VH-VL binders against b0r6t4. Designs and how they scored, part 8

Target 1, 212 residues: b0r6t4
Amino acid sequence: MARFGVDEAGKGPVLGSMFAAAVAGDPAAVPDGVADSKRLSADRRAELDDRVRASMRVGVAEVPVDRIDDPETDMNTLTVAAQADALGRVVADGMAGYVDAGDVNEQRFGRRVANRVAADVAVTAEHGADDEYDLVAAASIVAKVARDAHVDALAAAFDADIGSGYPSDSTTREFLAAYVREHGELPECARASWQTSRDALGAAEQSALDEF
Short names: E, the ipSAE of ESMFold2; O, the ipSAE of OpenDDE; V2, 0.75 times the mean of E and O plus 0.25 times the DockQ between their complexes.

## First folded at step 1 (VH-VL)

Design z1 (framework fv_zigakibart; at its last look DockQ between E and O 0.04; V2 from the best seeds 0.00; counts 0 for: pae E 18.4 > 2, placed apart)
Fold by ESMFold2-Fast, scan of step 1:
Structure z1 (fold): chain C 212 residues (1-212), chain A 120 residues (1-120), chain B 107 residues (1-107)
Amino acid sequence: as target 1 above (212 residues)
Amino acid sequence: QVQLVQSGAEVKKPGASVKVSCKASGYTFTSYYMHWVRQAPGQGLEWMGYINPSGGSTKYNEKFKGKATMTSDTSASTAYMELSSLRSDDTAVYYCARGYRSGWYYFDYWGQGTTVTVSS
Amino acid sequence: DIVMTQSPSTLSASVGDRVTITCKASQSISSWVAWYQQKPGKAPKLLISKASSLESGVPSRFSGSGSGTEFTLTISSLQPDDFATYFCQQYNSYPYTFGQGTKLEIK
């Protein structure tokens, strides 16, 4: 029986879009190695993404920076919307599957996703679903590959090493600091509502004051 | 300067079809979903569904599946909603309304409405 | 489907009055409620989103509050331009659903 898995990548970065992906098909058809997606290199993830797409139905949804920064919404709601959009591209009435829960309340999250999908589907949301279900792990790889491609495109557009885009990455923090120092504002790929972005703006202002 | 301009009023016979248009201007057409909402005379608002103009994907309220068809023309920045096999209870004002595509969103701009009357 | 119930269905008031309209959801919808104003022959106009966020250009006498299943729209000092029908809408789950409307009329 065909089933589905849904996950997202890029909720925590200060730079760039978040992506959700859905994978639907026979769980037995999931390629070997998918369960190790968190420990894989970008090149290996790309290889697995190709294999998943060859054997299963795949849908991807993007949440751009301007919507992540929109004060009229929140990350949980955006995750529901992105997962539902991705899932809606691959499912048919009567299908059942698992999604990685983006909310403290697993049942509420799953219900919100299911209600946003046109097809009549049964969604079970669980924290850490990508560790338990191969289809969710496959969706995780697809979402991470989409995010990887997006970060590469941003690096090319800015002609700079932007790192992973995560606040914990010193290369990402150095890119933000250098950009703000040169331009007096955040790059358009930065999530302005993130503390890391506010810190970069504050540091540049403090450096200007320290010159006096 | 965001504007949604709908086509004019229609009077149809039972069994006919009608196609309502909604022309968008003042924003990037493909960055927002276009929703359709109807209001029967003296009644409340009823959500019919949406279309994502970027890919043409649609979501319908279950009660309008098979009755309403949503399409869009990105080159003309126009959304369409077609009703088939019209009945007297399809008499209503039909609105298009804008919502953002990548998240849950309210309707920040509405068309002026198109009155569809199904005569007996 | 989530059912949205407004109270009262009609409300008579005078200019300068403080008026409150209530909206109840059949299940928890967090803060995902919008309020719209509709005047005769016109399209609805957004007033409030996310239960309490005032839309740009909407007079400050309008305010929204609530979370979970019970929400209120308040007009602190009613003006002549405010006589209209008001609708709440949940956008937590598809299908989106509206309250039946509250008609605010001159006393």
Scores: ipSAE 0.005, ipTM 0.442, lowest interface PAE 14.8, mean pLDDT 87
Fold by ESMFold2, look of step 7:
Structure z1 (fold): chain C 212 residues (1-212), chain A 120 residues (1-120), chain B 107 residues (1-107)
Amino acid sequence: as target 1 above (212 residues)
Amino acid sequence: QVQLVQSGAEVKKPGASVKVSCKASGYTFTSYYMHWVRQAPGQGLEWMGYINPSGGSTKYNEKFKGKATMTSDTSASTAYMELSSLRSDDTAVYYCARGYRSGWYYFDYWGQGTTVTVSS
Amino acid sequence: DIVMTQSPSTLSASVGDRVTITCKASQSISSWVAWYQQKPGKAPKLLISKASSLESGVPSRFSGSGSGTEFTLTISSLQPDDFATYFCQQYNSYPYTFGQGTKLEIK
């Protein structure tokens, strides 16, 4: 009996894309250990991702910075669209499953995801679904590994340690500050609409005034 | 504390039916699959199938299709297994067992077992 | 169906002995093996999952190892409470199947 789970990673970072992932198949085929995924090292998470991809159908959708920064969009709508895109790559008519709700209203979130998937699927959306359902926990792992790989690629492209890409990460904030000071603008991987990005621009403008 | 409490022993004649209950407590009943495992006298363990309490879906070991029917009552946190057209070789201890979270791979908690004896 | 073959079927040992029980799968099942202990008149009790992961509350004298097709349960120093029947179970594929059991008896 095939089912699915869906989750996303990277809603909060100031750098880079958000990713949604869907995992579909027989729940019995889900690798052991996905339920403990929140406490895993990056290496252990990558190992579980490999196992999930070997035994399950997997779909991944990326939401790039320029979509995130588009004033005609919002993060909840983008999350719905990304989850539906990922899910649509792996499901068929008649499948049922769980999605991690990215909106305060679980039922509304679930209806919005289902409405964007071409296949006739039954979607149950719940807050914290990755804590309750192994298929959602597996999707969480896949999304996080996709996000981690994206961050690694960004670090290579800028030839810099960019940290995790989250506002709370001092390495990330230092990268932003240094880049804006050197170039007078945000790096293209930065979400311009985040306060962290605005703060970096403001600090650079003040430093330029102090040099005079 | 997780507990699975099964209904008492049954003595039945060939051709009859029996319905075994398994009442769960100490966890969210609908978050875990319930499995049934048979142990004939002096023999090993045999997986019979499961029910997902949240939607009522089931999966049966092919050997028990048509023999066993698994149901649940979420308001009572209780799983049931009915055996039909009993024969003497259905004499066994029947266990309910909880699958590990939604993974339902291995069985972390077991009921005490229900002995079903089929004799003329 | 995946056949799980346990060896030996009966093992006689003394308190303090180190014992090893083996379980062989008819095809590769990665590490998807659990081990159970069953005492007379009682339900099985989970000891080990994922071939080697010790269940909470199980004494550290129990250990598991193996991957692929061969798996072992080891008791490093037998205690009186350990005389029981032991079963392996694969959960790689439906139907889930158990080994035939190993009865561990006092010598």
Scores: ipSAE 0.000, ipTM 0.431, lowest interface PAE 18.4, mean pLDDT 88
Fold by OpenDDE, look of step 7:
Structure z1 (fold): chain C 212 residues (1-212), chain A 120 residues (1-120), chain B 107 residues (1-107)
Amino acid sequence: as target 1 above (212 residues)
Amino acid sequence: QVQLVQSGAEVKKPGASVKVSCKASGYTFTSYYMHWVRQAPGQGLEWMGYINPSGGSTKYNEKFKGKATMTSDTSASTAYMELSSLRSDDTAVYYCARGYRSGWYYFDYWGQGTTVTVSS
Amino acid sequence: DIVMTQSPSTLSASVGDRVTITCKASQSISSWVAWYQQKPGKAPKLLISKASSLESGVPSRFSGSGSGTEFTLTISSLQPDDFATYFCQQYNSYPYTFGQGTKLEIK
């Protein structure tokens, strides 16, 4: 029986899009070396991504910054939608699989994902599913590689070190601060609804006031 | 504009070491990987490895482990490659080349090359 | 290691000719292939990435195609400036490897 795994990357960052990925196929056919994307180097993930894409059905969905900042939605809803979108691209009726739970309630999350998929599939959501199921691990890799490529493209576009895009990354914070100082506004890739973005704007405003 | 400027030609005796530099300009040094590629006389191109100037992580071709050591100085926007225990078959032109950090491991800008000659 | 077998090793052609260079990989590498042009005494220049994406500033007479194990670089109408050595490169897996090169000479 064909199975699937689904995961997402880039949920927490202040810069750039979030990505979800779905991988469908025989769990036994998952390339050797797949693991939680957190445990692999970016380069190794990229290699494995290609191998996964060569041997499995793969779907990827992107949630752009403007959707993330939309006050009519929330990150959990967007995560569900993204996973469902990715999953819908690779599944058919009767398939079953696992998704990395993006909510505190695993069962609810799984049900929400399944309800958004056109095909009649059985979805089981679990926290840390990428550590337990190879197809979810594969999906995690695909999602992370897509996220990494997106961040690299942003860095190249700005010709700047923007870091990982996460709020805890000092490089990211420095980039935002510098950008706001220079332009008086956030870059397009910044999630304006994030506290980190608001802090950058606030700091710049305060600095301007102090000069007068 | 992006430029990679390498140090000058080197002539060394067998057993010696040599350190080649690659100064980058025209872009944010830490936003890209710096790769090293060699080309022996009459031979093709051979990838040696890369350094990530952001954090200093390295990846070596197994063939060059123990032979090449890659380092970088972010304050100087300069990458370095040291070759140790030089042999005649280490004679080659050595290039530094810029690459993306994830998923795109081709080389869009190259240094002019540094000729290293090893002879008795 | 993935072996990239490039053919021919040498190619003689005239200005205006259509020329094709082939690169075969020892295993499937999807579309993770780049092509470079190198002139004597100079560093390689990137022409094509991801098998078919032309780099900025590269003339449209250059094109790349292929997927899996077989890839081609085509010059639709050879110009005097195109006589050089060309290399394919895979970046599917470590270590990244190059073809042995194709020297394009004037007939």
Scores: ipSAE 0.015, ipTM 0.556, lowest interface PAE 7.2, mean pLDDT 92
ESMFold2 (binder alone), look of step 7: mean pLDDT 93; pTM 0.945

Design z2 (framework fv_zigakibart; at its last look DockQ between E and O 0.04; V2 from the best seeds 0.00; counts 0 for: pae E 18.6 > 2, placed apart)
Fold by ESMFold2, look of step 7:
Structure z2 (fold): chain C 212 residues (1-212), chain A 120 residues (1-120), chain B 107 residues (1-107)
Amino acid sequence: as target 1 above (212 residues)
Amino acid sequence: QVQLVQSGAEVKKPGASVKVSCKASGYTFTSYYMHWVRQAPGQGLEWMGYINPSGGSTKYNEKFKGKATMTSDTSASTAYMELSSLRSDDTAVYYCARDLRYGKYGMDVWGQGTTVTVSS
Amino acid sequence: DIVMTQSPSTLSASVGDRVTITCKASQSISSWVAWYQQKPGKAPKLLISKASSLESGVPSRFSGSGSGTEFTLTISSLQPDDFATYFCQQYNSYPYTFGQGTKLEIK
């Protein structure tokens, strides 16, 4: 019987969009190897994504930087909306499945996702669902591959190594610092509301004060 | 329409305090810093500091530390500036003005100003 | 603190004249300068940001230029509505500072 799994990637980065993905179909059709997605290289994830898309129905939703920076919302609410959007692309009435919980309260998260999907679906939200359910693991791969492709496109657009886009990545922080120093503003791909972006602007301000 | 509406004129005695309000409308209050600028009679403009309504962080001109306290109420889309221990040389018009977060585009919308008069 | 010094302090001109107001910074501030117009009893109005970027709704007769330590505001053909006091402001470094103002008067 057809089921679904949902996950997201890119909640924490300072650069670029967050992505949610939903995978629907017969669980038996899920390709081997999705359960080890956390240990896969980016190239191997891309290969497995191709196989998932060949055997399953897939929906992807993007949450861009402009929306992430909107102070009227929060990342948990945006995650709910993104998962519901991705899920709505692949489900019909009567389907049931699992979503990876994006909030500390699993039950509330699951209800919020279900309430945003037009189809009548049964959503069970669990932390670590991508470790327990092959369809959620498959969705995790699809979301990560979408995120990886997005980061590659950003690197190409800026003709620069931007790293992973995460605040902890020194390459990412170096890219931000250099861009702000040269242009006097954040790159359009930076989440302006993140502390990492605020720090880059503050450091450029201090450097301008210290110039001879 | 973007608008900043300040509270009305105040007359105070030396040693008193005053709290000026600045009500924002027509835009997302937390997307802009709120600056405070004073203008003494017949004089130029003097930057006092700002508050970032997103999180409540502040930056003060050293001249006004201890004199001015800036706060905001996000639910009311209102910024406040309180002046304490008023002296006659605090007599001025006080303006609020918004600036896009990260301070790169100048103060594009100003309140109408609040006149504070401190009489001996 | 970065000192912004405007010249002249008072400028007398006639309708139709081209006028220029100069602002000098005590240190290099790149292009982080704004220009404001203020009429008696009114709040300042932003005209120019980042030295040369004209704000929406500001007449095209206003222009700004400069970088480093010298900046100018130019009005290409003075109109009756332009008689006011003009301030430059640096926003390169805290504390933000304004020039002392230039009063533009009818001859």
Scores: ipSAE 0.000, ipTM 0.422, lowest interface PAE 18.6, mean pLDDT 88
Fold by ESMFold2-Fast, scan of step 1:
Structure z2 (fold): chain C 212 residues (1-212), chain A 120 residues (1-120), chain B 107 residues (1-107)
Amino acid sequence: as target 1 above (212 residues)
Amino acid sequence: QVQLVQSGAEVKKPGASVKVSCKASGYTFTSYYMHWVRQAPGQGLEWMGYINPSGGSTKYNEKFKGKATMTSDTSASTAYMELSSLRSDDTAVYYCARDLRYGKYGMDVWGQGTTVTVSS
Amino acid sequence: DIVMTQSPSTLSASVGDRVTITCKASQSISSWVAWYQQKPGKAPKLLISKASSLESGVPSRFSGSGSGTEFTLTISSLQPDDFATYFCQQYNSYPYTFGQGTKLEIK
């Protein structure tokens, strides 16, 4: 009987942290509506997060920008570590559950997550697990809400419209370009190893050269 | 006091664009989503979408994608909603309304409304 | 899209009456319903959120109940200031949708 679900949010943005979340408990205790998370309003997701936290054990792990930019690691390894950290906060020996696979090889990913958890747990990793398992869908909501709150906090700290943090978001690209033009360096929230960040630095340097 | 003040009434010809403003005061502008809702004469309320002024992220009712554009100016505490390619059936009162992301939920403060009339 | 259907569309009542307005959702929306009051030429005013949570400053004669697909707004003792149009709204799923409105008019 599955007793936990794990997922992450924020692997692709150029701005901010990535988050993993684990939810453990009776699958029957998962709030109604979780399975339709992709259609839910932001207000409903935030309230579902509150309800999940009230009725189930929840663990969250943050991967900050400096860890993401570390050339000695990779995104698959960071995702494994974050999922294992989140899961380790909520599980007991003998539990079994599902995680959303962050690697092409589902079995390898699940084995790596299980091996990093001190408790003896059985992990089954599947692509699209949040579409199939309510506990993983609940974890997905928790991770997304944590990421959204993080982005909101960054926007407030910079007193600026930073968009979603994704490279495809024109608001995010304009914030990054404007910041680099004004300060001559990336904002602390930017992932320096992302090509979008390097492009912004290069464009600002070229503009400075062109002013004369 | 908390207040949302909208721009004045507009009369436009078919095919034109209109941009409605909503100026917030009395609260932290970035702590609330800003929704846009319209009401055609003698009809009910229709939700158009919202913008999160903290970060600028938007959610549109599919019916208004490519038709409405929501933006905000944090330094001016002002939200904007622009409608393009106006048709006669866009004649309505357009409201802005705030919604607390982590509070009571529901649109607790509304602007006074902006009447947009589309006629030849 | 979730369809919100209000009944009745119009309601005639006298001051002091107990009045009830019903709102039905085409699928379950848990408790994610708000109720608004609108007077002619004015913006809507929030009365109740999350099906039963009374908004600050709203008179206690207003109450909301329901869960799932059926919701009710009750005014326990109608006052002259209460003659208006009332709307329910779901905010469980995008797009947010409103009922067609119930016009409460003097008998």
Scores: ipSAE 0.000, ipTM 0.428, lowest interface PAE 18.8, mean pLDDT 87
Fold by OpenDDE, look of step 7:
Structure z2 (fold): chain C 212 residues (1-212), chain A 120 residues (1-120), chain B 107 residues (1-107)
Amino acid sequence: as target 1 above (212 residues)
Amino acid sequence: QVQLVQSGAEVKKPGASVKVSCKASGYTFTSYYMHWVRQAPGQGLEWMGYINPSGGSTKYNEKFKGKATMTSDTSASTAYMELSSLRSDDTAVYYCARDLRYGKYGMDVWGQGTTVTVSS
Amino acid sequence: DIVMTQSPSTLSASVGDRVTITCKASQSISSWVAWYQQKPGKAPKLLISKASSLESGVPSRFSGSGSGTEFTLTISSLQPDDFATYFCQQYNSYPYTFGQGTKLEIK
């Protein structure tokens, strides 16, 4: 019986898009090594991503920065929508599978995802599903690789090291600070609604005041 | 074998519309972005945009906004490009091309091209 | 838009020759450059991605180099099958843009 797994990457970063991925197929056909996804190097993840895409049905959805910053939505809703979108591309009526729960309420999250998928599917949401189910682990890898490629493309566009894009990354913070000092505004890839972005803008303003 | 097969040549009058199809086979259609590129007679290549068949998101070259509409049918593993309000300078060979990886790594598989001729 | 300036526009060479085609970007594009070969009446064929990586099935006589704003495609020893038009392309920024092409013809 065909199953599916769904996960997302890039929910926390201050830079760039969030990605959701869905992988459908035989759980037994998932490439070896996928289950250890959290310990994988970027290169190994990329290799496994290629193998997953070659052997499984894969869907990927992107949530851009402008949607993330939209005051009419929230991260939970966007996560549900992204997972459902990815899932909708790989499933058919009668399929069942697991999704990594992006909300505190697993059952509610699963229901919300299922309700947004056109096909009649059975969705079970669990926290840490990527550690439990190989198809979710596969989806996690696909989402992560998509995210990494996105960040790499951003770095290339700015011709700068932007780091991982996460708030805790000093390289990311330094990039934002430098960019704001130079341009007087956030880069387009920055999530303006994030505290990290506000801090960067505030610091630049303070610096300007101190010069007077 | 991975391949893209496009619809046949089209001859249209100015003001008309045309829809070109690109059928994919040999790979998971929704796993790769699909680009559209045109080439006027004796000219170079021009990127028009891409569609992500997974979700249907699109990225257009600003030059072709309002001119080109990209869609896809996942059930048919087919991408479509519709050109509206055709003019003589729309005469070109139009290619669909699969992205190598996530829309950012070049185009590794191409359709055979569709010739669209716009003439009075 | 990023402008890719390709040179020369036309190149005449003989079998066995070493030839180099250059592509210059109007701004830094890191290594996000691809090279294509196109023969008359055919679709382009991807030769190289990420400036230097050969695609599967591409002869080793083809090579790519460069970073930032200047890139080169080199054919170490021309074969009869290599006479075609070559294009560079940047995929660093949208919109993607191509060089104007280099027609490699037999001398």
Scores: ipSAE 0.000, ipTM 0.510, lowest interface PAE 13.8, mean pLDDT 91
ESMFold2 (binder alone), look of step 7: mean pLDDT 93; pTM 0.954

